VH-VL binders against q9xwc2. Designs and how they scored, part 1

Every score and structure here is a prediction.

Target 1, 164 residues: q9xwc2
Amino acid sequence: VTCDFKNELVSMNWNVKNNKIQIHFEHNNLTENRWTSIAFGDGPGMNNLESIIFSRREDNVITTNSGYTPKKKKVVVDDVSYVTVNDVQITGNKLKVTVSRPLGPAGPRNFSLDQCLNWMVVPGGSLSNGKFKKHHGKIFFIKDVCAAKCTAERIQRINSNKAL
Positions, changes and structure headers below are counted from each chain's first letter, unless a header gives other numbers; Kabat numbers aren't used for antibody chains.
ipSAE, averaged over its two directions, is called F for ESMFold2-Fast, E for ESMFold2 and O for OpenDDE. V2 adds 0.75 times the mean of E and O to 0.25 times the DockQ between the complexes of E and O.
[cut] stands for letters that were removed.

## First folded at step 1 (VH-VL)

Design g07
Fold by ESMFold2-Fast, scan of step 4:
Structure g07 (fold): chain C 164 residues (1-164), chain A 122 residues (1-122), chain B 112 residues (1-112)
Amino acid sequence: as target 1 above (164 residues)
Amino acid sequence: EMQLVESGGGLVQPGGSLRLSCAASGFTFSEHYMQWVRQAPGKGPEWVGLIRNKANDYTTQYAASVKGRFTISRDDSKNSVYLQMNSLKTEDTAVYYCARGHSYTYQGMDVWGQGVLVTVSS
Amino acid sequence: DIVMTQSPLSLPVTPGEPASISCRSSQSLLYSSGYNYIDWYLQKPGQSPQLLIYLGSNRASGVPDRFSGSGSGTDFTLKISRVEAEDVGVYFCMQALQTPLTFGQGTKLEIK
């Protein structure tokens, strides 16, 4: 069962409890006036994606938004976010953030994470006059994430069996 | 220092038009939803409408009492938001405030203008 | 439209004593995020409204610790632990869950 992802730029882990998912996300190089996001979709590419978007502003304030990408290069930001920010830190260019959201659909546009979906981390794009500019660089795909299986009990059992 | 400064206002006859301006300084204006709120003499605040930021295509929403008569617009290059008021009625008499929402939302209006008086009478 | 109802409308308080203001919404302001989308504002005489509390319980920047917001769903309370002379003015709750944004009718806090 996949309950984490890590490479040189980003690190992420998630767990489910009481019909909510908690995601801990780290980005090692989120510079000023940049955004990064976690996205969920049922297919490849940038259509019909639910997104959690993190933006770093000039005053080093991190803003978290929920949103939806109906088609390539288009982002719609929700007026009322369904995502809870539990903790956020920025040290140098390293972002550490913990968010929670309902495991099931929170609004009409988002997915139930109770089903297996393809996740992606968009490493970033620039912010210009309040607009999310198209991302540059490699998107990290995490295929077939069945997040509902990532309970604390199951994660502990996996770690115990691996004996690492 | 973060500021919003309104201008315009004054006395206008029923059926007339007036345009209010609100200039922002000290923060990244383009990230914020901007709102107009009015307060009639002796009454509490009444929400007039809002304009979203560029990420949400500058879409607007209005209170039913002003829909079709008032238009909100913005110019991010000038850090300004505007309220165009047409077909003014005596019940539109109020102090008009501009206020920012928090980044990408209409909640938490933490910066307000000083208010500008609009009087609609014969 | 969501209707916001405040009580009391007039609140005379002795300096140093606590004060409590209630606000009721015609429908739940609790969203799937777990936040209640209610803000509290203070309008001091001759001034613009100022934000005190947002998202139900978060104090705005510069707001003294003596102010707190609580409640969930449809019933909310703004509390001032020790009223000071500078706290005089009219307090308003506002729902920020959906447009049109709507305010309560106000509670005038006066020093007696």
Scores: ipSAE 0.414, ipTM 0.791, lowest interface PAE 2.9, mean pLDDT 87

## First folded at step 4 (VH-VL)

Design s14
Fold by OpenDDE, look of step 5:
Structure s14 (fold): chain C 164 residues (1-164), chain A 122 residues (1-122), chain B 112 residues (1-112)
Amino acid sequence: as target 1 above (164 residues)
Amino acid sequence: EMQLVESGGGLVQPGGSLRLSCAASGFTFSEHYMQWVRQAPGKGPEWVGLIRNDANDYTTQYAASVKGRFTISRDDSKNSVYLQMNSLKTEDTAVYYCARGHSYTYQGMDVWGQGVLVTVSS
Amino acid sequence: DIVMTQSPLSLPVTPGEPASISCRSSQSLLYSSGYNYIDWYLQKPGQSPQLLIYLGSNRASGVPDRFSGSGSGTDFTLKISRVEAEDVGVYFCMQALRTPLTFGQGTKLEIK
């Protein structure tokens, strides 16, 4: 069971409690007028993916939105975000954000994270005149994420085993 | 309770100088950009400028009408923001407000001081 | 600079009746996030301005649900579903998309 992800640029961990998933996301180099995102779907490639989008303005305002990426289309931001921001901060270019959403069907598309899915992280894209531009860099893939299995108890056991 | 209190206003002759202070309480001052807004008698508010705090990097922005004459600074250890006004003009006459700007998320200028009157007159 | 244009400038209202104030920006205030960087402020007589709505449609803390903001792009509206005596004052829209921050002319709401 995988309940975290880390590479040179991002670190993530997630847990499920009370039928809600909480995701802690860190980005080490989100510069001004940049966006990054977490996408959920069967992958690979962009195909009707549910997305959580983090954007940074030039004045260090961080915006978190839910959205989705139609097949071969740009990300569409939801009118109303169904993702809750629990914590957000940026120090330098290091973004730390904690968000939560229902584990089950949520949002206008009733997308569920109950099933095992491939997660994707867009390392970064530019904002120009307040518009999303294409992302740069390779998308990070996290295969076979079964968020429903990442309960606090299970995570504790996993961590305990790692410590041994 | 979150509060901003301005001080240092008064009467000054054209060409003179004044320094306004704004003392903050009730919130984490260092995490917020701070704004100065003024309002001439019978007029609407006019943005004067702001000062940021980005990891202790203090950058400022000013309205064109005051740029080169006004300077905004802050002392986070004192939870204070300042407006140094030089080369004052009659058109600078206004009530000056300090207001709390955003932190990591935008929430508008949600805290305002009571304002301090600055009168520039010969 | 972004120019904010309010209408009407004067708004007499009978208590209990709804009120609507329009604000138009010379440029779109819509950001990629889908939020419009427009705020609404109320300045009651003899007081400092106070925040009513931020980012187009979010009520500030303590603001009654009688107040609502709507619109996107360049056209925005502040609505008061049922005007009360305490709502008297001057309402200002303000764009916060970029500096300099700019205010509308203000709308003076009075009770008939």
Scores: ipSAE 0.463, ipTM 0.835, lowest interface PAE 1.0, mean pLDDT 93
Fold by ESMFold2, look of step 7:
Structure s14 (fold): chain C 164 residues (1-164), chain A 122 residues (1-122), chain B 112 residues (1-112)
Amino acid sequence: as target 1 above (164 residues)
Amino acid sequence: EMQLVESGGGLVQPGGSLRLSCAASGFTFSEHYMQWVRQAPGKGPEWVGLIRNDANDYTTQYAASVKGRFTISRDDSKNSVYLQMNSLKTEDTAVYYCARGHSYTYQGMDVWGQGVLVTVSS
Amino acid sequence: DIVMTQSPLSLPVTPGEPASISCRSSQSLLYSSGYNYIDWYLQKPGQSPQLLIYLGSNRASGVPDRFSGSGSGTDFTLKISRVEAEDVGVYFCMQALRTPLTFGQGTKLEIK
């Protein structure tokens, strides 16, 4: 069962407790006027990809939005975000953020993470006059994430097996 | 430092038109939703409508009382938002405020202009 | 539309006394984000509204800590621990969850 992801640019882990999912996300190089996101979905083409979007403005303000990508990879930000920002830090260009949301349906699309689907990390795009511009670099793809299985007990057993 | 300044108010007869302008300074205007709120004399505020930012294609929403008669637009190159008011009625008499969302992630209003009076009479 | 109901509508207060203003919404303002989407405004005589409290309990910049917001779901309270002369005006709650954004009727706070 997959409950984390790490490479040289991104470190992410998630856990479920009391029907909520908490996601810790780190990005090692979020420069000013840039955005990055975590996206969720299984389908290509016209499938909406549910997203949590982090943007860094030129005044070093970090903004977190919920949203989706409806058509042609257009980013649409929700009028009110349904994710909770539990902690956010920016040190140099390193972003560390902890967000949480309900595991089941939430937001205007009733999107649920109480299912297995692909997770994606968009490593970065430019932010110009508040507009989310096209991203650069390859998307990091995490197949068949069953987030509901990432309980504290399950993660502890995974870690204990590694320590043998 | 943050400032919103409305202009274009005045006296107009019922059935007439009026265009309000709101100039912004001291913040990154293009990232914010912009809103209009009115307050009739001696009454509480009434939300008129909003215009979203570029990320949301500048889409608009309106209160039922003004839908079809009022149009909100913006020009991010001029840091300005506008309210075109057509087919004015006496009940449209109010002080009109432009307002900025607290952040562009929700629709609350954290910066307000000083307002302009619109009087629709006779 | 979400209806916001304030009480009291008139609140005479002696300087130095505490004050409490209630606001009830016709629908829950607690969203799946865990926030309550209610803001509080003060409109001083002859001025535009100014934000005091946002998202239920957060003080806006420059707002004294004698102001506090509390409550959840449909029942909310603005408290002033010690009323000062500068606090005179009309207080509005507003829900920011769903358009049309809607305000309470107002509470006129006066010194006396």
Scores: ipSAE 0.331, ipTM 0.763, lowest interface PAE 4.3, mean pLDDT 87

## First folded at step 12 (VH-VL)

Design u1
Fold by OpenDDE, look of step 14:
Structure u1 (fold): chain C 164 residues (1-164), chain A 119 residues (1-119), chain B 109 residues (1-109)
Amino acid sequence: as target 1 above (164 residues)
Amino acid sequence: QMQLVQSGPEVKKPGTSVKVSCKASGFTFSTSAVQWVRQARGQRLEWIGWIAVGSGKTNYAQKFQERVTITRDMSTSTAYMELSSLRSEDTAVYYCARVTYIYQGFDIWGQGTMVTVSS
Amino acid sequence: EIVLTQSPGTLSLSPGERATLSCRASQSVYRSYLAWYQQKPGQAPRLLIYGASSRATGIPDRFSGSGSGTDFTLTISRLEPEDFAVYYCQQYDYTPPWTFGQGTKVEIK
């Protein structure tokens, strides 16, 4: 069971507690007027991906929005975000954000994370005049993420096993 | 303790409508999804549709899209399946089933409702 | 839609024997969205396995599920008299319809 992901650009982990999923997301190089996102897919195709979008506007203004990505379209940001921001830190270009949402159905699309899904991380995209432009860079793909199984107890076991 | 209790058997004439109820108890109805399945005598299970109780979002099998309506009443923890323009071929036992976390499967089933369509 | 094909149609076995049931999908199904049900005459289906390999609450350990992609298997290690029934697989992976297999009847030899 996978409850974290890390590469050269991003580091993230997630856990489930009280029917909520909390995601800690770090991006090492989110420059001004850029956005990044975590996207969730419920099928083999990358269609209508539910997304949590992190954007850096001017200076250290960080915005977190829920949204989705239509097939072969630009990301669409929800008018009202259903994702809760628990913590935000920006140091230089390094973003650290902790967000939470219901594990079950949430948002205008009633999207649930209580399933095993493919997760994607968009490394970056441009933000121009408040508009989200298409992303650039290779998407990081995380296959078969079963967030519901990432309980505190299970994560502890996973970490313990990694230490062995 | 967790259960779905469906309404009683129905005998209907062709062209009429039937509305089957499915009352939930023993679990949180609002966070569940309910699917409806039917089964003619000696036949396989046939998927009709589903409803996300919280949002009311529904999806129906193409075969039933024009005739079926699935609804829910949150205040009574009851899901409904209404099938119109009944035909003899609609004679079957209709089941409701719930799921909480989808990956956990539909674990609670109603006892079934026999719907007989005959002239 | 995803079509699930179960095999064999009928499996005739004696108590104590091993039963192996197959469910083949017309396209890949995430294993987390594959379930097995047992149905006895005059009764509603009962969930046996979810997520392809997880036993539902109260299900004896003689029932096990395996598989991924397009091929899934339900195994009953040692048939008990009460295990003779019809077994269905269901997928709810892709966009609905959440189809069932046509069923496998496990009957007493």
Scores: ipSAE 0.000, ipTM 0.588, lowest interface PAE 11.3, mean pLDDT 90
Fold by ESMFold2, look of step 14:
Structure u1 (fold): chain C 164 residues (1-164), chain A 119 residues (1-119), chain B 109 residues (1-109)
Amino acid sequence: as target 1 above (164 residues)
Amino acid sequence: QMQLVQSGPEVKKPGTSVKVSCKASGFTFSTSAVQWVRQARGQRLEWIGWIAVGSGKTNYAQKFQERVTITRDMSTSTAYMELSSLRSEDTAVYYCARVTYIYQGFDIWGQGTMVTVSS
Amino acid sequence: EIVLTQSPGTLSLSPGERATLSCRASQSVYRSYLAWYQQKPGQAPRLLIYGASSRATGIPDRFSGSGSGTDFTLTISRLEPEDFAVYYCQQYDYTPPWTFGQGTKVEIK
């Protein structure tokens, strides 16, 4: 089962405990007036995808919001976010953030992560006066993520097998 | 630990300029934004402007646009606010503060710099 | 410019009592950009609450915040002697200038 993802730009891992999912996300190049996101859904595109959006404002404020992509390359941020920010760090342009949300249905779309679905990382888009603009760069796809299986016990077993 | 330390009090004549320093320590300066706020005796806090330390980009309240310059020195981790054409109504305590990405507010404040403008 | 209006101007209470402070914005403020500060004479403001309801590091749990849109509240569940001070709300939404309320003074009765 897949419980992490890493490439040159992004490092991410997730675990489930007590009906909550915790996601650790790193992005190596989040500059001012930019956003990046983790998106969830059945398709490889950006239509009708639930999202957790991270942004860096012009004044260097880092924000984390829940939202979705109703149409390709459009990001809509929820007025009231249902994700919890546990930690945020930025060093140079490297973002490190830890968020959590309910594993089951949450937010205005009752979106659930207790099912297997595709995860996507949108590498970045620009902000203009608080408006999210289209992204550029290659979307990173993680097929068939069954996040509910990423318990501490399961992750430990996976890590032990990798050491062999 | 994390702190902003401001320069000492200033007494200035009308028509002159003042430059207040704000030295950062204990946190990453280059990815911060430094805010400037003043408070006259018995009045509310008034936002003057900010500088995004990394880019050097600034934004000033319209009231101060023609008279304020906010700068920074990366090598000394210090931000500066200069207010020109001083008038008696500029007498106030001037604060610098950091906007935090962790706490989403002005979480670190300088101790304040009293600027007195009198003839 | 978003105007923040605090009420009451002065709140006279005894230690142990509950204090409720109001902040009303002239237009909606996203709650992530609403903060509360405490200021004592001769001191810089101290951040208490950010994101309308989250306590800053080291802030006792007797301080709580709530609200969204245009109406926000700071509650001090049991006043301690150290809590008698002036309290300011502040918004730092995307549109400058970032503004503070006029303050509510919490004084000993």
Scores: ipSAE 0.030, ipTM 0.639, lowest interface PAE 7.4, mean pLDDT 85

Design u4
Fold by ESMFold2, look of step 15:
Structure u4 (fold): chain C 164 residues (1-164), chain A 120 residues (1-120), chain B 109 residues (1-109)
Amino acid sequence: as target 1 above (164 residues)
Amino acid sequence: QMQLVQSGPEVKKPGTSVKVSCKASGFTFSTSAVQWVRQARGQRLEWIGWIAVGSGKTNYAQKFQERVTITRDMSTSTAYMELSSLRSEDTAVYYCARVYTGYTYYFDYWGQGTMVTVSS
Amino acid sequence: EIVLTQSPGTLSLSPGERATLSCRASQSVYRSYLAWYQQKPGQAPRLLIYGASSRATGIPDRFSGSGSGTDFTLTISRLEPEDFAVYYCQQYDYTPPWTFGQGTKVEIK
């Protein structure tokens, strides 16, 4: 079962407790006037993906929104976010954020993470005059994430196996 | 408003087939899964199967595997359940149900039900 | 296959009373993936609770769920006239089939 993801730009892990999912997300190069996101969904392609969007404006304020991507390169943020921000730090260009949401249905699209589906990380796009512009770079793709299985007990077992 | 509208009642002879339709409106059909459940008079609800609308992937309860086909038509936002080789014990109300987005296995929206009566 | 057994079969109560409905699973339900539904005559079921304790959208707070493992409870703190119905539990473990309990009828005394 996959409960984390890491490459040269992004480090992410997630866990479930009491029907809530908590996601720890790090991005090593979120410069000013840029956005990055975690997207969820199986298709078609990059269309109709539920998203958690992190934006860095001038003055180093980090804004977190729930939303979706009805088609590639278009981001629609929700008027009222259903995602809770538990912790946010920005050090230089390194973002560290912890968010949570219900594991089951939440938000205007009644979207649930209580089943296995693909997760994607959009490494970044431009943010200009309050508008989300096209992303840059290769999407990081995590196939068949069964987030509901990422309990503390399961993660402990995974960590024990890695130590072998 | 979100709705699942099913086709009308059916009366069928044993050994024939029935195809029940479930037309979705008020939500994005392509990102949902449609589930089928039946309830015979005085009995508990019984899961039949589901279809992931986007991919067309299906999963059927073993009891129905040999007789059920679940399909969808994305252009009309309609899911279908076809049950063949009907028997008297297939007499039940058939429901479609779903989640608006993503995949879940609990049922937050239900069609009105379709009565299928199998009688000689 | 996980078998769900509900008790009591019938619960005869008056409006304003507290209803307590039980659902027992034949084996532990993964992550408390258990839902509760209300069904009135001639109608489709209505989702009340998912994840053993989370209320579905639009469900009033007089409905609450609890439990884990094999023992689950639905509580209606003060019955309203519209609450007299049959209630079903359902497990939704990630491996099919998804099974339902046989129901508890909550009727007017």
Scores: ipSAE 0.005, ipTM 0.478, lowest interface PAE 13.5, mean pLDDT 83
Fold by OpenDDE, look of step 15:
Structure u4 (fold): chain C 164 residues (1-164), chain A 120 residues (1-120), chain B 109 residues (1-109)
Amino acid sequence: as target 1 above (164 residues)
Amino acid sequence: QMQLVQSGPEVKKPGTSVKVSCKASGFTFSTSAVQWVRQARGQRLEWIGWIAVGSGKTNYAQKFQERVTITRDMSTSTAYMELSSLRSEDTAVYYCARVYTGYTYYFDYWGQGTMVTVSS
Amino acid sequence: EIVLTQSPGTLSLSPGERATLSCRASQSVYRSYLAWYQQKPGQAPRLLIYGASSRATGIPDRFSGSGSGTDFTLTISRLEPEDFAVYYCQQYDYTPPWTFGQGTKVEIK
């Protein structure tokens, strides 16, 4: 089974297999020198959110990194990413990325996705000289995402991964 | 529909421990948090600590750091607050409250309270 | 920790009058994460306002919250008999402890 989330700007499909989660993320309008991210948290306060960060630099250079988002601070990219990039495509401003990570504790912060969590999608932030700037716009919030069970508020369970 | 039901009143002697339970129903426990607050008779509300249910992470007020333990049981949707080395000053009504963990958060549902009396 | 100071300690009013309660923080509260609770004798606190100005579900519109930074206000536009109680503010913005004010008692004049 695959979980599916979609709005006007982004879409996500993910599945859990062999204690790993694979996420297919699409962004319809990621322009140059912009970044987007998927953030995870269990509250309260939604501070220090574990994040998968996608950035588009000049000349269609796409980077994918693990990191986190401190409260009132810029996103922090890990020195060594624990997220595996499986596929990257950029066509015009449409980004398609497939990534995977352990379902259980992973990364320098030992963050697990084997519990039901809230997910956030940051639709866009600026890159300036390769540096991440703060995001102040609207985010997409997905409440009570149970990745392994493919349950969440405002998501649908599907039988196949439409994005792969 | 959403509610927190706490365990019954307790009478304890000084130096002993008390463990109060808080059973949640009507909402997704796993993505919530629970805070504990107490109130002595005629006194203000006093924050004790909280637990993020999903991760099990806790934070306690400094006053209780050495004596309080907050836990949760995911399978029974129950949070617990254990206070050790009880003193007469610990006599109070103890409340649990649900933390709504959305984009914003707040404390919307409270237990009915548990009276803990510490006396020799 | 952030200290919340409420004023006045006691507010004596008659039904139909306007009540204005103050909650002052020792330092700025981020995103105005300030809540107001009502508590009646023998009962648990009831959430009235969260996020400084958002009414909780089921709360009458005579209750309103305002303020930012260090100064917050709870207003009851027209007191009803059931509104006579103790009111607490709580901040939950910064790293715990999520402290409470000492309370304001609204009593019948």
Scores: ipSAE 0.000, ipTM 0.560, lowest interface PAE 11.1, mean pLDDT 89

## First folded at step 15 (VH-VL)

Design x2
Fold by OpenDDE, look of step 17:
Structure x2 (fold): chain C 164 residues (1-164), chain A 119 residues (1-119), chain B 112 residues (1-112)
Amino acid sequence: as target 1 above (164 residues)
Amino acid sequence: QVQLVQSGAEVKKPGASVKVSCKASGYTFTDYAMHWVRQAPGQGLEWMGWIRPDSGKTKYHQNFKDRVTMTRDTSISTAYMELSRLRSDDTAVYYCARVTYIYQGFDIWGQGTTVTVSS
Amino acid sequence: DIVMSQSPSSLSASVGDRVTITCKSSQSVLYTSNNYNYLAWYQQKPGKSPKLLIYWASTRESGVPDRFSGSGSGTDFTLTISSLQPEDFATYYCQQYYRTPTFGQGTKLEIK
């Protein structure tokens, strides 16, 4: 079971408690007027993805939005975000954000994270005049993420097994 | 407790410079942007600029760009605002105020520093 | 810069009264991407620093009494005090932070 992801640019971990998923996301180089996102979907493709989008202004104001990707390289932001922001920090270009949402159906599309899905991290895109422009760079894929299995009890058990 | 403590009142002559300090305590200094706002006697609030304590990056209002310098010393969690070429209309109370990076208003203010410019 | 206009500039009221202060922005401070209004309200008493009351147009700051409420969206906003208390006589300011921060001219609330 995968409950975390890390590479040179981002680190992320998630857990489920009380039918809510909490995601801790770190981006090592989110510059001003840029956005990054976590996306969820059934396949390796970039179609029909649910997204959590993080953006940074020049004054370090951080916004968090929910949205979806109907087509490749296109981000559509929801009118009302259904993601809760629990914590936000920005130091230099390093973003640390903790967000939460229901594990089950949420948002205008009633998208659920109950099932195993592919997760994607969009490394970045430009923010211009309040609009999210197309992303650039290679997308990071995390295959077969079963968030429902990342409970506190299970994570503890997994950690224990690793220690053995 | 979280607080911002500013330096004491200043009396200056026209053409002089003033440097106001703002010491932060009770929180991580670099986790919040520091803004400066002034208020002339009997007048409203005027935004001057901000500094990011984490990097030292600043942005000034165009009305002050040529006269204001904002700095910080992270080792003592202190922000500074220096205003040069003072004139009588610079007479005001100067405030420092912190802002979260999700920008939920100016939640913590210094007590203010009165700067009087008179010949 | 976005210009903030408050009304009235001053008003007199009595303890227990319902008070309403209006703030208008020269352009919308609603961020359409997240549907948040980048608008705050402050209270300032003589010789004191401003105190944050409301942010995101309608969210009360911690410790702010329930009698204070903020409403509105886009360019028109309202601060309401449902039942005025003696300690509420002060000057109130609206502020937008959608762009470079700007304040309204203030509304002085005096005892009738």
Scores: ipSAE 0.029, ipTM 0.646, lowest interface PAE 4.5, mean pLDDT 90
Fold by ESMFold2, look of step 15:
Structure x2 (fold): chain C 164 residues (1-164), chain A 119 residues (1-119), chain B 112 residues (1-112)
Amino acid sequence: as target 1 above (164 residues)
Amino acid sequence: QVQLVQSGAEVKKPGASVKVSCKASGYTFTDYAMHWVRQAPGQGLEWMGWIRPDSGKTKYHQNFKDRVTMTRDTSISTAYMELSRLRSDDTAVYYCARVTYIYQGFDIWGQGTTVTVSS
Amino acid sequence: DIVMSQSPSSLSASVGDRVTITCKSSQSVLYTSNNYNYLAWYQQKPGKSPKLLIYWASTRESGVPDRFSGSGSGTDFTLTISSLQPEDFATYYCQQYYRTPTFGQGTKLEIK
């Protein structure tokens, strides 16, 4: 059961409580005038990947949006986000953010995280004139994430097994 | 209780400098950019620049870039704005104002510091 | 710099009146990446600091009465005060924060 992901650039963990999923996301190098995102979907042929998008201005303003990625390399954000921002912190270039959303269907596309699917992290892209520009670096894939299984009890059991 | 408390009124002669302080309380000073805005008597609001207290990085409006210096002391949660080579048209009320990470406008303002420049 | 033009520069009105104040920017303040207009409205009374009323063009700040509303997108914005109250007589400023912040010249709202 996969309930976290970590490499040199990104650290992320998620848990489920009371029909909501909470995602703790860290990015070690989100510089000014750039964006990063968590995206959800099952492969290259999938249309309209569901996304949670974080953006940083040079004056340190952070924007969080729900949205989707259509076929033509265009990021489309929702007019009203269905993702709740619980906490945001920037220290140097290190972003730490905690977001939550309903585990089941939410937003204008009725998207659910109640099933197993791939998660991905887009490590960085540029912002210019209010438009998301191409990302740089390799997308990080997390295969077959069954987020509904990441309850506090199950995470404690997993951590106990790692200690043995 | 989130507050910005500024230093008291100043009277200066042309050619002098003034340094206005802005002490933050009730929130983590280094998390939020601090902006400076002034208002001449009977006039509107004029943006001067911002400082990031975490890094000390600044950005100044072109009208002030040669005369303004913004600094901070994170140990006492205080931002400073210094304006040099004062002229009579620098007579104004000077405000500090906070911007949140998610930028919902200038939500907290200092009480203002009146600077009068006269011969 | 993005120039902000307010209209009118002054206005006389009575308690109970509906008032509109317009603000035009010299270029769009809409971030298409998040679909927010980076436009705020402030109220300022003599001898006092400005007070935030509206941000993102149409979102009321906490504690602001619902008689204040903001509308518009891109370059054209409006602050509306329905049914004026005695405490609403003040100067009002629009402000963009899409780029380097700039303010409109202000609209003084006076009792008739």
Scores: ipSAE 0.011, ipTM 0.579, lowest interface PAE 8.9, mean pLDDT 85

